# VHH binders against FAS1 domain-containing protein YDR262W: the designs that were tried, part 6

Target 1, 246 residues: FAS1 domain-containing protein YDR262W, of Saccharomyces cerevisiae (q12331)
Amino acid sequence: KNVVNLITFKDSNGKLHKRLAPEEIPPRLHNSQVNSYPLGYKGMRDFSRPAVNLDDILGTQQRKQQEFLAELSPLSLESKLSLVNEVQIFASYVRNDVETYNKVSDPNEDLIIIAPTNRAVSQLTLKPWQFPNNIDKLESDGATEKELDTAIQENISKFVRSHIVVYNDDKNSYKKVSPGCTLLQSIDFTESKKSDSETGGDILLKKEGEVYYVASSRDEKFHAVESIENGSNGVILMVDFTLVGP
Below, E stands for the ipSAE of ESMFold2; O stands for the ipSAE of ESMFold2 at other seeds; V2 stands for 0.75 times the mean of E and O plus 0.25 times the DockQ between their complexes.

## First folded at step 1 (VHH)

Design d3 (framework vhh_rezetamig_d1)
Fold by ESMFold2-Fast, scan of step 1:
Structure d3 (fold): chain B 246 residues (1-246), chain A 124 residues (1-124)
Amino acid sequence: as target 1 above (246 residues)
Amino acid sequence: QLQLQESGPGLVKPSETLSLTCTVSGGSISSSNYYWGWIRQPPGKGLEWIGHIYHSGSTYYNPSLENRVTISVDTSKNQFSLKLSSVTAADTAVYYCARQTVEYYDSTGYPDYRGQGTLVTVSS
């Protein structure tokens, strides 16, 4: 398990602040050990094409997607997240959710990661570990370190899992909202729903012209995808907003 | 605009010490909001965190490397440096210097910003 390690310090105005304290790096962050592919993996997937095809999900032209995307990479999504400077804050949160990090490192997964930029995360009025559970209130009310750790981990898991979709090749599992617009289910949505028969979703994906757009189903405010990175086990869509906030 | 630039020899002999410096421009190393560190990527492998330093001089190292690594900071020059002793061919990698914010739950040392990277080859 990832262990919460926060320290407090007093600023020049006498206010107390919490900062993340350094902790020992788990062995699973040794990337060469984590991202090795089993010998049988190649028989299950065609590495000559993207693991996730956005145009197939949207019912649009595949030739346009291939032209839009950078060269196909054998690197996993875990390696790709580590290399993209603009999303390192989000990538750090992914590494702190053990179960999700294991999915991102799993060559047998097919994932769509909606990765908010460092700017998008930094502009939040509360950091992802601070909502929706109110950590300051819990601490003020006398919560134990274990209770605070649990609430912080729940916040991080919800934030991370709200930005990741497990891709399913069964097109009937996706709800088309309009031509070129499809409703997707994040991991958080699938874990929070009470029945497997629930067919809604929380993420909207559309294409207009040559540009992909993403929105939260809550407000339906579309934001342009700034860049797309293909990994061997999925795709990363970089966006300048967060799908959930305080 | 923040910029980080690695510098140092691209070739190091086995058993010697690998030494790199990172020059920071467009931002201050003496900020209480950031750690400054090093990460590397060997050819054909994933990214590995080496360690990071706070402006106070407090250091945090990858346990697998901690007996060979020293990271230091020079706030007057706005620079920080890496020394990795007793190198072998396994230390051949692209080395990146990096910035990490202190406010995040994750203290793994992975960056919110990095330099372009510099290839260091360990060869006789």
Scores: ipSAE 0.000, ipTM 0.253, lowest interface PAE 13.3, mean pLDDT 74

Design d4 (framework vhh_rezetamig_d1)
Fold by ESMFold2-Fast, scan of step 1:
Structure d4 (fold): chain B 246 residues (1-246), chain A 124 residues (1-124)
Amino acid sequence: as target 1 above (246 residues)
Amino acid sequence: QLQLQESGPGLVKPSETLSLTCTVSGGSISTSDYYWGWIRQPPGKGLEWIGHIYYTGSTYYNPSLENRVTISVDTSKNQFSLKLSSVTAADTAVYYCARVPYEFGELSTYFQHRGQGTLVTVSS
């Protein structure tokens, strides 16, 4: 079940609030009955299709050996996201958005996930389920339980989708801003009615030396990518900031 | 406590078969929790995955090496072995045996534990 588990609690002023309940990390796939089939074989990407290539997007050279090793990983982004301890808060939000979670599990997708660390999410003044819809105001204005749950789910979906890019083999869909720097579109940007340009974007990706950097269009400050995890249907870039905030 | 130790000849002639054995101590090869693998590093180059084996005998090979590679397991000796046929100078490398968690899949390059490596030189 893809349901948001919320705990109701009272603050020091006696006001009721909701927060995400701690969720167990999905059980790691361990199947001692599997003896001849590759893990994820039926769910593996079609390797005849182009893989996510960050250096191609940026116009920089990619080492063939690293590219080869990345394509050998049978684990989906869903599995990889579950295994990276540093991004488990973000991973829990991904699991609570049905459509996005289905994309992350889909072997026919090619995704770039910009995953904020637990520290980055924990440092926000409001939690991802609390913005941009003002949950406190909706509650004080007499919103029903269902209306609150809908607004919370919209907040979660926007947060998650703002951190995921659908990679397209069509290089012309990515706008080069400067040498080694490309403007990308999150899922939230592409689904938004406020996106009035085919060539616009909300995420900047650059490479400087051997280090990748990410910036949001609102923050306009580059943050170094701390680690890169390759999955069968895309790549995870771990960063110590969130691309959207309260 | 887990130790993986590669053994075999350090010199192999061109066109012959390279044969290496990995001895596992401090843990059992007869486990559903792990795959057992071989990787190599030619001088001045990156790591190249060769293949994995599961204790049941199921094998998974790098497609570029598939026609020359055989990996086998001997659970009674707690060992697994690599045979690479028709070797050339390009097969000169440090060869490592490794343990890979089952949950990471049989094609995973996450080598949780590795041996110290053994240099194999292909020359006449």
Scores: ipSAE 0.000, ipTM 0.107, lowest interface PAE 19.2, mean pLDDT 74

Design d5 (framework vhh_rezetamig_d1; at its last look DockQ between E and O 0.10; V2 from the best seeds 0.00; counts 0 for: pae O 18.9 > 2, placed apart)
Fold by ESMFold2 at other seeds, look of step 2:
Structure d5 (fold): chain B 246 residues (1-246), chain A 125 residues (1-125)
Amino acid sequence: as target 1 above (246 residues)
Amino acid sequence: QLQLQESGPGLVKPSETLSLTCTVSGDSISSGGYYWGWIRQPPGKGLEWIGHISYSGNTYYNPSLENRVTISVDTSKNQFSLKLSSVTAADTAVYYCAREYRGTFDSLPEYFDYRGQGTLVTVSS
């Protein structure tokens, strides 16, 4: 949007000054961590629509603080992935996994997408379509075109599905490990487990202060979430690393 | 440090105007990033948001009350005020003044981070 709102005020000498409208001013640092009084809800602004809430997943709700959700963006995660420039390489892989793309496009799903940046994907020594199946080896061993296409599709699907969580109120999609740290199951983990009673997960989500962190459960190396994009059917957590690699 | 204190009459006659003032200490109303608002809690009911004002005078009111509500700010006294006209028994409530965080992301909700102790206002003849 090209328009900037300005307001005018008059000082005690009658001289006019201009400044940005309050809605154009960035939020100041929040320094009210010591609350002497309970927080309340706004009457007509109570946003009660169910949505993915990272604080509920993490179990970090404060006893004396009331939280409520802002209105979610009307854009779906499918629309958000197509618009977020920093993750367009990952978004292209998502579109090549038809089953997963159908979930991303489904307004009745609730998803957490841990989207690696273009930089993170570009730094991999092999492209996502080249691992874990060794495509060069399969070709040299005489695999047919159909066999190569199947192996490539399996590689793409595994990469994509390792970065996406189907979150729902059913108790199989997450397990709170400690205050502020939750174990999640990617779609790939869920499709690979041997029984529905199997617990565990492949993704750790943590909040420290106001920053969210993600790690693979294998190495527990936490990386900061660099940006959060809300959609109508979930959230995108942008990270500068991949959860799986060659 | 930051404190908000309501003041005004505890009893108001029907059809008259309820008038309350909030005195802010420990921070300046002229600071950006916040709204200064009024909330009430009728007996046995939940909290109801009345409205808010920015330091520059921009107001937003609860639509159910907007034809009876005026909120004003006096930055020189570091105070903001509520006037609610034509009151009835339904306006009997505990009234709170509050600082309201403006939020800048869809996942960061609007919320009150400070409020006063509240003052009971009874509308009765």
Scores: ipSAE 0.000, ipTM 0.096, lowest interface PAE 18.9, mean pLDDT 71
Fold by ESMFold2-Fast, scan of step 1:
Structure d5 (fold): chain B 246 residues (1-246), chain A 125 residues (1-125)
Amino acid sequence: as target 1 above (246 residues)
Amino acid sequence: QLQLQESGPGLVKPSETLSLTCTVSGDSISSGGYYWGWIRQPPGKGLEWIGHISYSGNTYYNPSLENRVTISVDTSKNQFSLKLSSVTAADTAVYYCAREYRGTFDSLPEYFDYRGQGTLVTVSS
């Protein structure tokens, strides 16, 4: 008579899944001999919190039953980034920014990571740590090693944070620029003390048929999302371009 | 629901400083991607943009008013304020505070999504 409560979810790609209801999920037990967690990490995702759903932010999903549309991976975005060979250069920059790495590892975050491929990063005329602060100029102007390290770290932080969006579960908070096209803002733009007109920050997301497209203010051209990886705390959109450049 | 409300004296003497405060309620002013601005409408004329401020304190002013305008933000009070110095009869207008979306895409225009009801300021002796 003790029936297990199963709930049906439709993922952002339209695939139907069955999952245990939140009350049926056993508490996650962890101990210090297995893993070290980021400061404040408490284990499993809070399932009372809405999951990232790209179709919700685009307004493309119309369900009168208000069904739950997300199917979460048990792996965090941090784990997913470390496993996706095509984005390892970007992933290495994320690991070099401790605040961003902790955010990507946090099960209480809901993030959209727009991850540039190794090819996209390699095609930049300057490496991500060399812009927007001009490291060569600072060095020639007599900057100290500490000043150079700070400028490099600021460049890395700006680069990685320019590719990350915090998901908001209120779809009415997003600006719809046209049918199926929504404006997002990176955490570099929203969380920096300089949330003004710098070289980047706004991101356009649209869906045509089953293909997602992303554009940045860098060139305002849409690029197809090559693959989507679901994590427990968000989604990774793999793209063959960088949202900010030199 | 987000609401903006102007407050300040409705009468200012010529050569003095016009001071207005906008109180934001229903949401936090400490939101990125938005500017908090002032616009005015003189009687029988069109709207004139005065300037705006980010919650982090970055300001942008109308070049025609730049030498007379100061906009400040107080995130702890959820307020932002306008000071316009050396006023003349030409500064008589209805003053509105507004939330202004300013993106980084050149192809997308800025727009005002919320504004106050407006407050009439008369410059007269």
Scores: ipSAE 0.188, ipTM 0.525, lowest interface PAE 3.1, mean pLDDT 77
Fold by ESMFold2, look of step 2:
Structure d5 (fold): chain B 246 residues (1-246), chain A 125 residues (1-125)
Amino acid sequence: as target 1 above (246 residues)
Amino acid sequence: QLQLQESGPGLVKPSETLSLTCTVSGDSISSGGYYWGWIRQPPGKGLEWIGHISYSGNTYYNPSLENRVTISVDTSKNQFSLKLSSVTAADTAVYYCAREYRGTFDSLPEYFDYRGQGTLVTVSS
């Protein structure tokens, strides 16, 4: 809407305040490198959108080096996934899930990709295409080739989508639990929830000291983020475990 | 610990420019990811959001004030500032500077996590 409305909010001390309802920040001439011509727009990010910042999501103090790395990374997450050797198994699964890959390649999305390392995927007792649908059992039960292909694709899609969060400043993809700890919703979680008002999430992100940690909300077993790769449309958090498994 | 302190003149004449500075300690404005904003509360009225700025200079202003407001940042001094031109008695208020989060789930769309104590600015002839 083009009119402002007041909303009620609480500060960190519990005092109630009112703020104008936010609108998406419009591009400014000095910040805009987005070509409004239709074909040019598809190849460029709206530069008025801020880069994803993990400390903002967590509610922790900002770090200059985090923002500096984001400013030095003109490559999209699509490009980063193709170049980061340590996550190439996961990246191949992402490319096989067309809807998710379209988001990864969209310069106007903002994503948090929790990318398991090749080591983490290789250590799974079943490959991502084998669960949660039990492919071996479906074969032994006489499933058709079409039924098997469908079940395999569902397995791959669920694995990929459980590791990726869509974060935009006009969408609700996270809930701060406390300073330094935030509950996130993967694509899989958001696509399976019953209503838009359902709260919760399937991924915990935590910062202790200078180290970030990720856990499934199901077991709350935190694993350190081993590396952060910054891209123009989000970040990749490399981890030594998978958020879902057999 | 993050602290924000407003400074500037408490009395401004009508038609002149109100100018306030917020000094940030315990955190760096240049770290980015947050917005740095101004809010005011006129006597007997509710809070009114004035606008905000990022470390890189991106601004968004309350549309009712947009033509009179300028917010700027000086990352080298860890300060950000408000200028409100052509003031009238209606601009008399307690002015607060604040750090703004972006984005939450639907329960709290956006909120300030820190703000200053506030400074009264009176517009009087």
Scores: ipSAE 0.000, ipTM 0.112, lowest interface PAE 14.6, mean pLDDT 72
ESMFold2 (binder alone), look of step 2: mean pLDDT 81; pTM 0.829

Design d6 (framework vhh_rezetamig_d1)
Fold by ESMFold2-Fast, scan of step 1:
Structure d6 (fold): chain B 246 residues (1-246), chain A 123 residues (1-123)
Amino acid sequence: as target 1 above (246 residues)
Amino acid sequence: QLQLQESGPGLVKPSETLSLTCTVSGGSISSRSHYWGWIRQPPGKGLEWIGHIFYSGSTYYNPSLENRVTISVDTSKNQFSLKLSSVTAADTAVYYCASLYDSEGYTDAFDIRGQGTLVTVSS
C-alpha cells in the first residue's frame, strides 16, 4: 500500500526523500494487535453498486446519472483508508483499534465512515489518544504501564468508533429529524447506550441540494462532506472536523 | 546531548536477516516527543528512509521494504532495533539510526543520526 502522509526532505546530494511526519502517528499500545486479518467472507460481493445508499437513509433522490458515472472501487474500506492521503492520521487510529480494524476489513460489513482529514485531527488541542481519559493526569497520579495502556486504548477506541456508523438498508431503522436530515448512531453510541429502547443518536447527516453535511448531534454545527469514497464494504465521507474532541 | 550509536554485524550473507541495534544516550527512548528510526545510503546513491517507531511500539515502514522490515524498541535497555529479512546485494549500504523530535505537536527541522555502520551483503 502507498504511504501518503510523509514529509519530504532533501539529502546532501539534493535528492528528495520522504519520511513519516511524527505528529501524525498514535502510539502503539504494548498489548495491541494492530496487524489483524479480515474475518471470513460473506461470499461474492456485488461491486457494481455502492454498498451504502445515503439517499435511502435521508429519503432524498439519488443523482442516478452521476451514480452510474461514479466509479465504484472493488477495494475494501481498509484499503481505501490506507490510500486516501487526506485521512492518514485517522486511518492510523483505525489500525490501532483491533476490533474496529477487523470490522473495516470485513467484507460482510456495510459501514459509513466519517473520516476527519489530517488537518482536522491535527488542529485538536489534544491528540485523540489523550482524551477523554486524561493520560497525563493518570501518569502523574502513578498509574501503571498497564493502566495507561488501557486508558489510551479506550481513548483510541472511542475516537475511532465515534466516527463509524453500521449501515442498515432498512431505512425505517433511522430516526428522521426533518426532511433530508437523519439522526445516526455511531458504534460508540450503540455500545454506550443505556438500553435497547434508546432511540437517540450522536451524528446528524443531511443533504442540501447535492451536498451532504455532517454534524455532531450535541452542537448541530453542520460541515460539508468534502469527498465521498466508495469501498466494497461501505463508504467514506471525508470531513474537515472531528465528531468528538477534548 | 542526545546521541545515537549503531551496532551489529558488518557482513550478512544473501537470504539471511540483517539485524542492527541503536543505543540511545543523553535522553530516554520512552520520550513522548521522539520517534526513532532507520535510514540507509547505498554506495553512490541517496538516502533511503526505512522506518520509524514510537517508544510504545507504533511503527511506520517504507512501503518498498515493509514486508521485510521489523523495527522494535526495548525501553529497559534504551535501545531500538532493525531486522531486515531476505537480504540481497541491493541491501548493501551504510545504515544510520535516527531520531525525529516532535515538539508541541510540530515536527522539528532537526534530525539526529548515529555515525552510520556499513553493512555489506556478500557470501
Scores: ipSAE 0.000, ipTM 0.103, lowest interface PAE 17.7, mean pLDDT 73

Design d7 (framework vhh_rezetamig_d1)
Fold by ESMFold2-Fast, scan of step 1:
Structure d7 (fold): chain B 246 residues (1-246), chain A 124 residues (1-124)
Amino acid sequence: as target 1 above (246 residues)
Amino acid sequence: QLQLQESGPGLVKPSETLSLTCTVSGGSISSYSYYWGWIRQPPGKGLEWIGHIHYSGSTYYNPSLENRVTISVDTSKNQFSLKLSSVTAADTAVYYCARGTIYSEDYGLPFDYRGQGTLVTVSS
């Protein structure tokens, strides 16, 4: 067994787990017992809180907040991610970042998850656990098992967090660039910025007609959102590309 | 090296439409990271933002001017243009085309780059 194919992570109770890297597991075969919460153990969403409403974020006014709240799914984003076959590789990476997985499972969070398809992840020249830290170089340079595990976990966290936006109604975590086009900050962007005064973003969301589009600095192109799944604590936008890459 | 060059008539009659074009060289208009816009400076006054466009076709206009302003982009020629209708003497100004980053804190200002400007006089 090669150490580079095992990851160590802590669950919310501080217990350490080791497993094969996520994409070494077939998309429909992943061990949810290791880092999942049973359905029904989480509280329900507080529906008095404003929900993520893409049309409101974009200023299109197509759907009023009160009408949108009536359409929310009772299922959390964690449950929704586990049910969408097309994003299971990405979902397995989410499960391996314990802090972000807990956020995705939290009914008191409001998230926008831009979820790359299994095809999109599989087209990458390096697996998400292999960048931006160069795992092969670290191993050849004599890194310890713990150092390799740490670098792999940093890679997974960066990949996962680059695809998730925390909606913040109180302070506006989004910036309208133009009508129908809004700049968003991923969790990775907010963690990586040097000061709280940075007001930029790394993800563009727009709407043309009835189709939503997402772009990132990676390829500077808008990609159509293939489907949208509403959860109780946010939305999932399924896309055919990854927002970060090797 | 990025360069922006304004072109258009230096004199426009009241009630007519002012049309200006900006030619971009040394950079692509079809860039995710930038918006392209127009600002003006009337004689003896400060800069006024007119509006901007992203290559995707998304536009944002100064509310004070939005009923008279149209900005469009021609990616095949690497150009963008301004049309300002129903002009009056108050529209006499030096007009600049400009580039800003989509990551800027303000719409239209500050700008990374701007052209040299072109004087437009509205007079009969």
Scores: ipSAE 0.005, ipTM 0.323, lowest interface PAE 10.3, mean pLDDT 76

Design d8 (framework vhh_rezetamig_d1; at its last look DockQ between E and O 0.03; V2 from the best seeds 0.00; counts 0 for: pae E 22.0 > 2, grease 26.3 > 24.2, placed apart)
Fold by ESMFold2, look of step 2:
Structure d8 (fold): chain B 246 residues (1-246), chain A 124 residues (1-124)
Amino acid sequence: as target 1 above (246 residues)
Amino acid sequence: QLQLQESGPGLVKPSETLSLTCTVSGGSISSDTYYWGWIRQPPGKGLEWIGHIYYSGYTYYNPSLENRVTISVDTSKNQFSLKLSSVTAADTAVYYCARDKTYLWGSYEPMDVRGQGTLVTVSS
């Protein structure tokens, strides 16, 4: 299975949508259970706050359907990540970074998650826990088990945080560079910048026609978003590549 | 076999109100699974989303049109409607009614049913 087996839908508007074949999608409960949760639907999101809208971020004046649907979704991105089979390796790394996991689980956050597929992560020549700290060298140089665990955790956190954007309504997390193309700041970028006045970014997001594309700002090599999962606190953009690597 | 059929005048004068009705047959408009919406395609241009309505009456509009648009539902007639006020030549388009499946019940399926479309021309 070298190629992810996706079914492409073309709606009556000509828009392309990618979904897994029904036999590959695990069955899940109807969302009526979420609506009857003891804490109530409002406990999952503060609806007075704007939801993520990809067209607003891109500045394309395109259909607002994604913002509308994100406001109505009862499931968090944490729940959505747990259910999407194609990104379970990435999802497991997210759970290993407690600070980031807390943001993904927070119903009052707004996130853009660039989720690499299991195939994309598996094809890396080093695993996310092995870089940028060189774990083999640290071990051969006599690092203690605690020192190795710390270096591994730093590697995992940097990998995860390079793929997640916190959307802010005050424009700290993104910069439009042209119609339909936006420079985004990952969590890792914002934690690494020298001052709040630094306005660059490490992720490019664009829309051409009805398809979204993502690239690292370093190489500007765009990859199509293979599917979009909307959640109550943001969106997941599934891609068949990683934004950082060895 | 759900079907959607647009109806309404094909010619509207500038500054007047465009009014269309969509009749739903082969199924019920009263559903917690679907939104009932309007889209349009101006000549030589792409599709533009106008808005949706939930059967309870909650509406969601394209911000570029929201001060001129009203979508309503009549569950007793199994119909929903569009009113667009203060029209100009820029509102000339083929108008479609459509059904979207919500994320609440599984995967997103925008416009899984669409009407045939009706041309509305704004001209004096």
Scores: ipSAE 0.000, ipTM 0.086, lowest interface PAE 22.0, mean pLDDT 73
Fold by ESMFold2-Fast, scan of step 1:
Structure d8 (fold): chain B 246 residues (1-246), chain A 124 residues (1-124)
Amino acid sequence: as target 1 above (246 residues)
Amino acid sequence: QLQLQESGPGLVKPSETLSLTCTVSGGSISSDTYYWGWIRQPPGKGLEWIGHIYYSGYTYYNPSLENRVTISVDTSKNQFSLKLSSVTAADTAVYYCARDKTYLWGSYEPMDVRGQGTLVTVSS
């Protein structure tokens, strides 16, 4: 069983925070001394844009309270991920993929992030940076440091992007597969299958009563969404499983 | 044991509508677990997914065929059907009906249950 180690630290304003211990963070890539984030991100939502509403996606009765709460929250999904102790391993992987990190910080995006808990990630037999490219085998076969760094980054990007859906209001963005159940496409699915098919997907979202459930094409079993956190540019669904694995 | 059987005319004239029915036996089409679909294999070519349907009536069609395809389900008869309009010689193929949950995941070559296939020739 894996244990997630957190450390407590005090910021410049004297406020206490928790973060992952260094051993829980994915390895640093050789050509990544400083992460630079866009200075133009304000963290504020354009309130003229409609908020992500899961009930609208599912064709169930709307909860206007969710829309109202999303409009009241000025914090981006990246800020929200950083504050949720239960998803810090996943959040650290998001920070290691610059393009995805910029997307979750962008107030002009509308995202659905299916965030696996620290427990869910810790139950995997390999760490997310170790699959699907077999890093140990590549090293044994004589891969260069650059080749290993590339494979590790591809693993990180695939893991992170497999858990994020880009929302839009186009009629073809989502396919209702049954009452209260809709097929979604992760960023990873969209990038890999864009030329082949626009009709499939890799994530199912459904609602039964007041509980949301998520399933992945990996194992096709529904898991209950444990909590929902609204940000200025989308929603976070916290789940007890990973959508991709070794 | 679940069995699927295609039925319909083996010859269709160009410009007419190809109509096939799949009869399901040994199980219920009203299952919330599975999708019911049509695939075809033209002579000398690979399998081509046509479309699939959930028992509630939700349908997905191959974009290349979408303008010509209608799939419908009749839960009272435990059947589902394919209509393909404006047929040409290119629509000559062995047509299979199938059941598979993987249809919704972008996998359109089902491995679960498939009918025996029926040859449809488009000829005058």
Scores: ipSAE 0.019, ipTM 0.389, lowest interface PAE 5.5, mean pLDDT 78
Fold by ESMFold2 at other seeds, look of step 2:
Structure d8 (fold): chain B 246 residues (1-246), chain A 124 residues (1-124)
Amino acid sequence: as target 1 above (246 residues)
Amino acid sequence: QLQLQESGPGLVKPSETLSLTCTVSGGSISSDTYYWGWIRQPPGKGLEWIGHIYYSGYTYYNPSLENRVTISVDTSKNQFSLKLSSVTAADTAVYYCARDKTYLWGSYEPMDVRGQGTLVTVSS
């Protein structure tokens, strides 16, 4: 019962194999975020870039507190994800999508990460690596190792990329709907766009009073942001739900 | 090519600390693509993952063992180590040090490069 979860698959020769579940893999530190004398200073943030400011995105005013928090956040988002116990499961999935992890680790990206808590991920009826591709059915149907690996990776990437926004000042990552309510485009939305009907976004961000709220644009069910972690290359909004599920 | 070698005592008394060291040769422990880890197999049972360490010092442990286990790395010696405290007879197993891929890209076998294994017996 206390053994690490393993996934079983059958190869093309009919032999059964086991593999480590994606959530069991510890974080890998990206060199661009390590700032120590023996390792050098490669990948330092462009000092001229201002911190991400949620109230600018929302069109609300709370400048003094936000600027102070940004100045007190020397750690990258990658470091913040790795250190916050409450989101360690989500952080493990981010590491399993190398392309996205490179963005999270890049000091010259600016990101908004909507990070589901361990509780939110654990309450899913299927783990993020099991949907939307039905891994159990693929295995039962005799999928090869390659087919399973591809399907699992697609599941992981979709889950991770649905929770992360690449923000830039060119205004192509968000659309203000009204004062205090903004429509955002996740990485997954941006990469999946096929027509003008998809020009809006998949994530709603709202501020009411001093509390921030997040919803999927599909159902518009707002959930309060439980905490905000400011990093050198963006912000993490901790939420007790997932933006995509089975 | 890359090789891992365990070293340490084969007999440990109950309530004491099991201590093993793994020496990496034919490659560098300072790698951004691999974790360095420990796994064990009790007699007649399956493999149990103990934990991993990244070369920068970050560790991740099996939750069932985390309050008793410490894994450390010494990049200057190209070595990493296991300490398991307060051992009982249930900790008798063949212990392996191993390399593990940091992500699930492509096919994956747990601990694709392992040492020969060393039996550690916990008895009076």
Scores: ipSAE 0.000, ipTM 0.146, lowest interface PAE 12.5, mean pLDDT 75
ESMFold2 (binder alone), look of step 2: mean pLDDT 81; pTM 0.833

